# VH-VL binders against q96il0, part 200

Target 1, 167 residues: q96il0
Amino acid sequence: APERGAERRDTAPSGVSRFCPPRKSCHDWIGPPDKYSNLRPVHFYIPENESPLEQKLRKLRQETQEWNQQFWANQNLTFSKEKEEFIHSRLKTKGLGLRTESGQKATLNAEEMADFYKEFLSKNFQKHMYYNRDWYKRNFAITFFMGKVALERIWNKLKQKQKKRSN

## First folded at step 7 (VH-VL)

Design R4d (framework fv_ebrasodebart)
Fold by ESMFold2-Fast, scan of step 7:
Structure R4d (fold): chain C 167 residues (1-167), chain A 120 residues (1-120), chain B 108 residues (1-108)
Amino acid sequence: as target 1 above (167 residues)
Amino acid sequence: QIQLVQSGAEVKKPGASVKVSCKASGYSFTDYYISWVRQAPGQGLEWMGWISPYSGWTNYAQKLQGRVTMTTDTSTSTAYMELRSLRSDDTAVYYCARGTPYDKSAFDIWGQGTLVTVSS
Amino acid sequence: QAVLTQPPSVSVSPGQTASITCSGDALGDKYAYWYQQKPGQSPVLVMYYDSKRPSGIPERFSASNSGNTATLTISGTQAMDEADYYCQAWDSSTGHVVFGGGTKLTVL
């Protein structure tokens, strides 16, 4: 179904909702769920003294968020579209109308929908496997860089302590 | 000045591979995305994919998945697009274009284009 | 995949207003972008974020996006505006960029 009005002004071109963290926030901010992906976007706080390594970590996390948002938005839209088509086809096969007597969409029971879910999962099995693989690869990369940032901060603290100790 | 300069025209046989280069200057190369867009003679624009020079992450058009590879060389501020298993319908002008860091969909700077002709 | 539909051609007389439309489901919730391409040249970004004009683009260029239809409007059309115009949208579901088929603007 097409969207109405200018509601999309709150959504970035990448599919991430536009929002602002609290004025005094010194931490990452989590926004409302995106319309299509149903995932909550994260606005990353940028420290004034951000190191090149910290910037690399932040950009990696931002790109991973965008990638994840795009995947789930596509998955949800594809699922909804194919589910609607399946229900429509099944109801036509049974000789039933598309609407209930109350005017709402006619639906199939859980047992009848089992065929659709099985077919959808089978059809998208490889796609889901690649998503899981890439999701873990991205998270391992993020964890690795988080470790490097932590070590950098420890090194800087030790360097400052040594400088203070030397007088 | 900000500019993207592409490599020269190529003539390839069906089944061969082509690698087009796009050299960026006048800006911080790793802060902007690079997209590739092609245009067959007399036809419209077709998006092929984008790459982040910072992370190396790519997203390719479904039709080209498995045949296209996008890479960058940060030391020379150059982006590359390699298309394999060439067919006659791959004959097109190939453009690189810069996407802004906050909106990679806004292609504000374009290369001059590289004509790739695939013929036997 | 999302599809953007443009009329193949639009003809106007010098000084008249040209209107080029672009329709597709993606435009209902995502921004529209517009490019001008003259023969033998690379495309040039003329409108972004539905209605914003880059520096250097004449004020006679304007655009809007309402419902599933984006419109590029050129008022007081001049011979130099004769070109192919492409709309673009971001398909957030795929992460892919989608272009319209293009509209050839002829100024007679």
Scores: ipSAE 0.000, ipTM 0.501, lowest interface PAE 13.2, mean pLDDT 80

Design R4e (framework fv_ebrasodebart)
Fold by ESMFold2-Fast, scan of step 7:
Structure R4e (fold): chain C 167 residues (1-167), chain A 120 residues (1-120), chain B 108 residues (1-108)
Amino acid sequence: as target 1 above (167 residues)
Amino acid sequence: QIQLVQSGAEVKKPGASVKVSCKASGYSFTDYYISWVRQAPGQGLEWMGWISPYSGWTNYAQKLQGRVTMTTDTSTSTAYMELRSLRSDDTAVYYCARDQSYLPKGHDYWGQGTLVTVSS
Amino acid sequence: QAVLTQPPSVSVSPGQTASITCSGDALGDKYAYWYQQKPGQSPVLVMYYDSKRPSGIPERFSASNSGNTATLTISGTQAMDEADYYCQAWDSSTGHVVFGGGTKLTVL
């Protein structure tokens, strides 16, 4: 496998990535895709004067990101494992070896793989429905708090403007 | 290493309140939810609720809604569970347990348990 | 809210395979988790995500979740496996944790 040069990429055994944002960043920073989830992590900028409401929104967004990444890492690992098991089982049933003459992993044709995809989708349909329901609930909460933060910022600007006029 | 250490046993009268603490160590406190689970003598496990130290979010069992409050102090990595209006059938061993915040992986570490006895 | 039903007791001889079931509507759309509890001790997670073992749990422990029934299987059962076993799932609509009633495994 190719080396990653001097780039620091630390991925925990559980599929958790650690990445450092550039110094002196005043904006959110987007990292490379996680190996297991294929999702890009967002590293949130923490303002020096962050309000409690802004902190709550940021932490909610961070928690939602972690939830999302772990779900997809788990689903991708489960898919890969079950796919390998299915292929192994079908090749064994046919009396075929696990490797081709070229030494690469043997594979099934599209018709046989369709059986696996149908089974996997059926088995995981409810888990994906659970994910979609939670995803909408989490995004509703984030949108709600984004609205509260926006109102707080508008109110603070209006107070500042009135203070300037009183001088 | 990873530990959850709970406060000591308590004896309370009916109608009183109890507040049990759970001190976490050996891991990043904000990366895991804390669940509270109780077990009456000779009975099974009953989930009471969970709290995210990271977001401050709580979710309580319907049966306990209005009587239970869960809080955390991230500066001391301590979770608290307060149960009010105690009844004799609240006599139980109360456990705290961590659960991964992102997608629940199950309660992989548990406190030693706190016996709360409610008697007249 | 989801309800998980377990048999109250299961008995096996040493070296035999023990099977503990956990039944509830929609277990097919919920991950199953399993806990072992010995007298006077805290529960120990022995299985998560239907069939995955935590580090340190012997390979003789396995599990599955099919339809409305999750099963914990202990092969080559030893005296040290004698304990109460609890299944657990998440109620997808509420986010609530649900435990089964528990099964006392006796090895004699």
Scores: ipSAE 0.000, ipTM 0.476, lowest interface PAE 14.0, mean pLDDT 80

Design R4f (framework fv_ebrasodebart)
Fold by ESMFold2-Fast, scan of step 7:
Structure R4f (fold): chain C 167 residues (1-167), chain A 120 residues (1-120), chain B 108 residues (1-108)
Amino acid sequence: as target 1 above (167 residues)
Amino acid sequence: QIQLVQSGAEVKKPGASVKVSCKASGYSFTDYYISWVRQAPGQGLEWMGWISPYSGWTNYAQKLQGRVTMTTDTSTSTAYMELRSLRSDDTAVYYCARSEPYKEGNFDYWGQGTLVTVSS
Amino acid sequence: QAVLTQPPSVSVSPGQTASITCSGDALGDKYAYWYQQKPGQSPVLVMYYDSKRPSGIPERFSASNSGNTATLTISGTQAMDEADYYCQAWDSSTGHVVFGGGTKLTVL
């Protein structure tokens, strides 16, 4: 027969040992600034006995970090591209060379660049306002759950102390 | 329509010089850099240098410095690449390509290529 | 001089996702560009500014650049995608263009 009963999944190699994070790495790690967002990523330590509440806090922090990274990466790329286009357009209008003889990009003076910055900020004002609103909302939620986790840890410490003394 | 049209294939003896042309059309010639990139048979891309038609500025790959000269003729919208003291390992397809100065490395249009064969 | 390192070849089945990497110090502070070259043809720009796609390039092409490593990703790879792929960056210190060694993509 072509068909037969369902077989169990065998995706893991035989003899694979259970994994536990090294005890030497019991803290969150802060990385170098991301090329696009210019924000330092946090790699979160995941304890073996993470509570559901601790997991919720960690996932909320990870989600917020990813949201921030995406926002600023896109914003910085847009800024960089529009800045270069502005410089190129102004240099073309003036009939100036676009690069030096060493291959470096030709630049505009600070007064001319001020026009670009003002226009860019004005154009993106509403977008940045909504970003700030959402940022504060996310931080409020994180702070709230941090408080809950702290209370849980205090309670667990008290429970452990009582049981140790009554044994 | 933007086009870069290169001169035809050439066969040269070692020690000779070759001059490849690249005629641009469909855009403002002086607003874009022209780069030259070569590719030996079965090998990868090798950048040779670029020229600004507006200023005449050039920047050449270190390996080719002293043997290559890039020029432009704005009246005919044509770029030229001359390679001197040819060696057998200069056998390659030579490409011209257009780039926007503010988009570093954005070679958005390429010529069809010119095969230069150097044989003893 | 600065170098960009690519795997010499990558094989993928039709419909699967192909990933081509490009590594080098230049990618840390400069944008990555990607070119497709089919036999007997000129290179074609397929990705620019690390992750932007030129008009006319299929949506299944995407790219990223993080740290010193750029990646070109082709989702739902088709036979027509068989080609050599080259990454490229600018060297800030010299103003010179640097190409990767190229990756031959085979769709089997």
Scores: ipSAE 0.000, ipTM 0.442, lowest interface PAE 20.9, mean pLDDT 79

Design R4g (framework fv_ebrasodebart)
Fold by ESMFold2-Fast, scan of step 7:
Structure R4g (fold): chain C 167 residues (1-167), chain A 120 residues (1-120), chain B 108 residues (1-108)
Amino acid sequence: as target 1 above (167 residues)
Amino acid sequence: QIQLVQSGAEVKKPGASVKVSCKASGYSFTDYYISWVRQAPGQGLEWMGWISPYSGWTNYAQKLQGRVTMTTDTSTSTAYMELRSLRSDDTAVYYCARETPYNKGDFDYWGQGTLVTVSS
Amino acid sequence: QAVLTQPPSVSVSPGQTASITCSGDALGDKYAYWYQQKPGQSPVLVMYYDSKRPSGIPERFSASNSGNTATLTISGTQAMDEADYYCQAWDSSTGHVVFGGGTKLTVL
């Protein structure tokens, strides 16, 4: 069957992007970066005889992906907005215009921008701490279930070898 | 103690607008989303949209796009939902609910509800 | 728009097991949530992530989700369990929350 390219449908900035991988893929498929989160979405391949354990792993991975995409889309939007507000406020405090004589956007130097980054990180410390905690918990669970799936597949292969030896 | 307290009942005529408030207490207001869900008399639950108090980021149900606006005031830990161009079929109990940012779609605490009656 | 279908009513005797179903296309590929609503009260979360109970919800509540059907099971049903029950998932195409039509559980 001909390979079809990814078809993507973006939601509003507050939503989550969607994409359509090529049909009849036998592996997980990676799409283009999301417009808002800048993360690449993954479409998870569903095996024909997916076990309940494999379903649990897939659901954990899908849910973790959506959680990550929404968190980073929101964080990137907030960062961009607050950065612009900080630059405008600082330039106004200095009595400077928002544009240079050449018509380019007026910018702050790296030393001045360090104040913004320090403030932003400090302000968002608790949010990033909770994100890291949940990200750790999610990755631990995914790793654990990946191990269980691997053991299940080994057991199934052993059962198959036993049947073939009997015939 | 986590609590969401909503404004009182409203009676409106068709074409008017209504603004319902939801005051949060007992938790960090900016760490959780606020979702709005309505329920017409004797009917089921209908999701209207959600807002992030931290960013002001919103996502509205398609049916209500253009008629609904959700806002927050972090200084008072209060969320607001304004619905415009009211019709009689907008008569419902309107709920605010806390949605965890790391449990997508989970509504762990709900306000007491605000009855909005739209009649001529 | 994804649609979640629930039976409008389920009746059981006290002490018996109640089962409430929620059907939707590929629902087993999504996490299902369950809410209990008593007359004149706000909904209460009783199950999340297909089969997990929030703190404070009795152990007699359990749930599963596979294929196209999620099921809420109440073992040893008590009179206090009489309520409307709503399932919930999200629409993968929009990112919007979808509720089932609700099931009235009667304990007689």
Scores: ipSAE 0.000, ipTM 0.467, lowest interface PAE 15.4, mean pLDDT 79

Design R4h (framework fv_ebrasodebart)
Fold by ESMFold2-Fast, scan of step 7:
Structure R4h (fold): chain C 167 residues (1-167), chain A 120 residues (1-120), chain B 108 residues (1-108)
Amino acid sequence: as target 1 above (167 residues)
Amino acid sequence: QIQLVQSGAEVKKPGASVKVSCKASGYSFTDYYISWVRQAPGQGLEWMGWISPYSGWTNYAQKLQGRVTMTTDTSTSTAYMELRSLRSDDTAVYYCARSVEYGKRDFDYWGQGTLVTVSS
Amino acid sequence: QAVLTQPPSVSVSPGQTASITCSGDALGDKYAYWYQQKPGQSPVLVMYYDSKRPSGIPERFSASNSGNTATLTISGTQAMDEADYYCQAWDSSTGHVVFGGGTKLTVL
């Protein structure tokens, strides 16, 4: 019997939710935005008789999506946490309450928040550069395998035409 | 037959490093993630991290960040886990395990475990 | 961040149904997985994708995942089922695997 990992599985790689694509779908399906990353997960269609090369392409795309989801979920959580800490620190320094009369969180003006944004971007510059580098590397690999899959499909069609002619 | 075979037991002093190997056979090594899970004596399972042999992408447990490094050697179908600055609370059986899907971390095959003892 | 809570122990008589629960916010969005570990042995996957059994696992093992609680059910429990059971999920906010604390199943 083939190993369990060789079997087809119709699941979203990020595991964001138990969303399902429309029934009778023969194409990739896009789900709702993830709560933390704010990115929409793609549920990849797995065709019958998927070739090993097609499987490698799909797995690479699924892995890239998972990596992307994790990066942005972590980044958004870090940003939100540091933003709140900055706001609370500045409000405390001014002797102001943390809540407005309406019960909403008190905030700082745009000029004050500009200091936070500049510091956050500067602090995370190298992290974002490494993200961009890895993103390019992953997309290059995906493009390369997409080309290989296209060539495989062309060759298989040509081979099938030859068989039809001989029989 | 799918197998994950780990290196033998290690005894280390505090502050040393250990590198455990996990040799895979019976399947396409680059098609599955390898995770590392440890278990202190009498305690539960603790996930340490994973690595994709295909891309080299790693993700490490927060409390081990900066002390652990996972690598693979595709030519020998071997995964490695190196843990540095060892402490007595790092004494555990260390397992490698194969992940069936990238976004679904079910571990369908496990190595036999490697006991790492950290003592003075 | 994410935590999965299991009862530390469950006791049943042979032939009874054992139920082991696993609770945590991650289970509302993610699949549950279950592992059996006997003393001195590596863990063995017994359930995946909330309710699916790997080949070789007896039909008396079943599972479900509803809301934030996953349940492993062993019908007609046998002495050979005595082991530690761990649930597992994946946490999207960290990208980390989370294990439950484990449940010791005793069959007496």
Scores: ipSAE 0.012, ipTM 0.541, lowest interface PAE 9.2, mean pLDDT 81

Design R4i (framework fv_ebrasodebart)
Fold by ESMFold2-Fast, scan of step 7:
Structure R4i (fold): chain C 167 residues (1-167), chain A 120 residues (1-120), chain B 108 residues (1-108)
Amino acid sequence: as target 1 above (167 residues)
Amino acid sequence: QIQLVQSGAEVKKPGASVKVSCKASGYSFTDYYISWVRQAPGQGLEWMGWISPYSGWTNYAQKLQGRVTMTTDTSTSTAYMELRSLRSDDTAVYYCARSLDYSKGEFDYWGQGTLVTVSS
Amino acid sequence: QAVLTQPPSVSVSPGQTASITCSGDALGDKYAYWYQQKPGQSPVLVMYYDSKRPSGIPERFSASNSGNTATLTISGTQAMDEADYYCQAWDSSTGHVVFGGGTKLTVL
């Protein structure tokens, strides 16, 4: 059976362009950056004779990608919301409206925004440290299963070679 | 032997808060996420959120954002779920469950459940 | 918000095959999981990764996931299989865990 993500995207009904690897692909594919997370999704190739261990590894990698996508989508949304709240608050403090005389959205200059960026980075330092810990734990698990898959493949090749020698 | 043992039943008034504990044993506590799932009487399962005991990172269900806090104490291998501003529709059995990763759904071990009754 | 739809109830005679369906967009690109819950007890994981059975779960239990519909199949259904069954998937749009509404299996 084809990989789940690729199959769903390939059958998308809309005229809007979506990431979709070629149907006859025998390799993993990297798509364009997601609108919210700004991360590039990977479509994983499913071998015809995928072992249970290989399936577990592939799905672990897919699930780790989705976790990573959700984390950065939420982080970016939080950044955008807090940025707008900061700008609104500073404009109100200055006695300025939310729109310019021309009707455009009012903005702050780089010096005024520097305070927001410093506060946001400082505030989120702990959160990013927690993210890194979880990211390393996930990559340890993936590496462990990659090792298991590699050993399985080596063992199967050795069994095949031994059978040939027995003949 | 892997076990998750929860604190006893609670009866609370509307507007109060409740804190349920979940003590883990038989495995490396920091290697698994702890999720909280509740079930109102005669109703289905509702996911509330999860916590990573290693990092303290949490993710809460949208409808509970601002009312729920999940924490862990690694020294006692215990997870906690605190729900504030209780309403009658928070009456439910609250479960903790472990998952390998991000609460994507391999809940292989569950606590026995804690009944929280909110009466008006 | 993603929704997983299950029939509220399914009835089967002892020895017959029970089939419980779970439908939703999340199932097309996410794993399906299944839980069994008997009255007064915690849920028990009976199927994971669409079609895999945990150790200790009888061979009578099998499952599949195809075209946004996951199916739990219990062959040779026994009285002891009477319970509520919940499907579960992960919603990629929110990062939240989503449970189906549950199906009460009655064996009469």
Scores: ipSAE 0.000, ipTM 0.484, lowest interface PAE 12.6, mean pLDDT 80

Design R4j (framework fv_ebrasodebart)
Fold by ESMFold2-Fast, scan of step 7:
Structure R4j (fold): chain C 167 residues (1-167), chain A 120 residues (1-120), chain B 108 residues (1-108)
Amino acid sequence: as target 1 above (167 residues)
Amino acid sequence: QIQLVQSGAEVKKPGASVKVSCKASGYSFTDYYISWVRQAPGQGLEWMGWISPYSGWTNYAQKLQGRVTMTTDTSTSTAYMELRSLRSDDTAVYYCARSIPYRKGDFDYWGQGTLVTVSS
Amino acid sequence: QAVLTQPPSVSVSPGQTASITCSGDALGDKYAYWYQQKPGQSPVLVMYYDSKRPSGIPERFSASNSGNTATLTISGTQAMDEADYYCQAWDSSTGHVVFGGGTKLTVL
């Protein structure tokens, strides 16, 4: 599939083609879907006064995003390769060519493809179970650190109010 | 200069535990995972697990689950691998290696290896 | 768990082309990596991403991955290339690392 979203260039004359978020964003930004994983990347805003705890949360979220992107890129590639191999194998067994007379890719009907989907899901069951377990663990950790950051912000807000009262 | 330096050789009795260290230098320690790989005398390479120095998360080979623990100390850029309830078939050279699980690229730098001998 | 199968040994005359194969289901959708190990030394990465060579590795080394079989090719083989060679991939079902059994390359 064609890439969605605009790729930006660096300033000319030393311009290079690159995907990047809008300049001077003060918030997290969501980009277009990645070509291979089909997931939208998040560009995390880094505050001027980021605490060590906030940095840990941000890096954990970045690490999780990268892991998730790679998982789905690999899964999509595996699916596409095995699907193509299955179709080629079935067409060869039938004595059919890989292309129709009009030059289009030859396809199998829905009933024939059901066998492929059933086999693919069965074969990848353990892989998807490990993915779900890892996703759960990562989201639990992120939620835990989000709670810690929230408590830190509440404490800082309380300190700020105390300083105002003493003045 | 990227370097992984491991602790020295160990001789242990069956049932004991061993803890091997791996000190990293020349790169940002928390940007890469550390994998542990062992090799019994005259045998091939066997992956034991990996640890993320940033998150502390680990993934262990199923055959070693319950006997192995991997940890890191980010203040000294050091990874540790502890193997418990040692058997004679745990005799091997143990390697640490820099790795990138679930991403492109892997095992680009290796430690020198630590020989662990388990004898009765 | 996935398995990667290599021949236990390959012999080649100096100056000839050596070919080491590695086969397994993981290679159909995952990158192949290759390591060289000389006696008493740590493994050294010689190929990554199926066919890419790290800096410092001689141009005599090349590799490919087609279907479920990865191949390491050493052209103009030299005595210094004598070593054990291991292929590696990620097991897509577990997220675990899988190594081939290793191939001893002998240059006679």
Scores: ipSAE 0.000, ipTM 0.482, lowest interface PAE 13.8, mean pLDDT 79

Design R4k (framework fv_ebrasodebart)
Fold by ESMFold2-Fast, scan of step 7:
Structure R4k (fold): chain C 167 residues (1-167), chain A 120 residues (1-120), chain B 108 residues (1-108)
Amino acid sequence: as target 1 above (167 residues)
Amino acid sequence: QIQLVQSGAEVKKPGASVKVSCKASGYSFTDYYISWVRQAPGQGLEWMGWISPYSGWTNYAQKLQGRVTMTTDTSTSTAYMELRSLRSDDTAVYYCARSTPYLKGDMDVWGQGTLVTVSS
Amino acid sequence: QAVLTQPPSVSVSPGQTASITCSGDALGDKYAYWYQQKPGQSPVLVMYYDSKRPSGIPERFSASNSGNTATLTISGTQAMDEADYYCQAWDSSTGHVVFGGGTKLTVL
């Protein structure tokens, strides 16, 4: 029979079943690194009896992951692009070629690169501060919902114990 | 069935604003993002932005930044796209589309489109 | 600038293989998607994540993405495949989506 649409969305060629023990238990699956952020996405296991509160927590974690992934993809590409442009500009100013005699990419010494790193960090200081602020806000929200889920699980266990005693 | 139903065609004057609606049905509205794409007569597709109904998180095309606003009403499973300061070159069919989580650009379900005509 | 270039038209005889290209800087480092649009209709997703085919799309549709070029390939092309085809990339550095200019496929 055809399987139901309970399968998780998976961008990896191997799929979730390759890493989840097929005949025993399943766990959250860690995917391959994203092309831009180089961060590994987490594909969350959905339990049979996921509560609305558990679903809310999972979705919050998934969206936080996507936000984090986009931030670092942007940061990494911006850094790499500006670094290459800086190196190219400085080599051109010195009248040097882009390659060494052995065919390797020409580079600048540590002292020359220090100017670039200082400018990049200064230019991006406020952006990183806002990132850290949002990162903490998101993690505070996640922690708060994790606490609510824990309380829900305790309540359910207490209800089950009460039912057992009455029967 | 999974469906996105858009509001009807509109005719606007230059300088006016337009607000297009997109009502979702047949799936959990907060599990998917809504993307907006427009198409001028006889031309190609142009991405305008997307919104997460779960959080209200938006990302707009740079060209439209400051003129476009995307919102959702979770109680009615409806997404809205408002475009302000309309020009004649904003004449287009406006589509809403369902985008998968992880923002990989999977637009798997599309609305029927809303024709917005800006005359002058 | 994020620009995806497609040929404006491609013609093929029935039963032949059609190839539609999409070119952009470092496109192979991005995820590519393909949409089919027939006159008066909304676009339909036909390929996603470079080479994956959605449920309901015929096996004769395939795709690849490498270097600066993504390619949509339709083997055994049929009259029903006549449509405009759009490539799309997701730029994770900006979170922005970019479409190609579109290719009109004619089967004659």
Scores: ipSAE 0.000, ipTM 0.516, lowest interface PAE 12.1, mean pLDDT 80

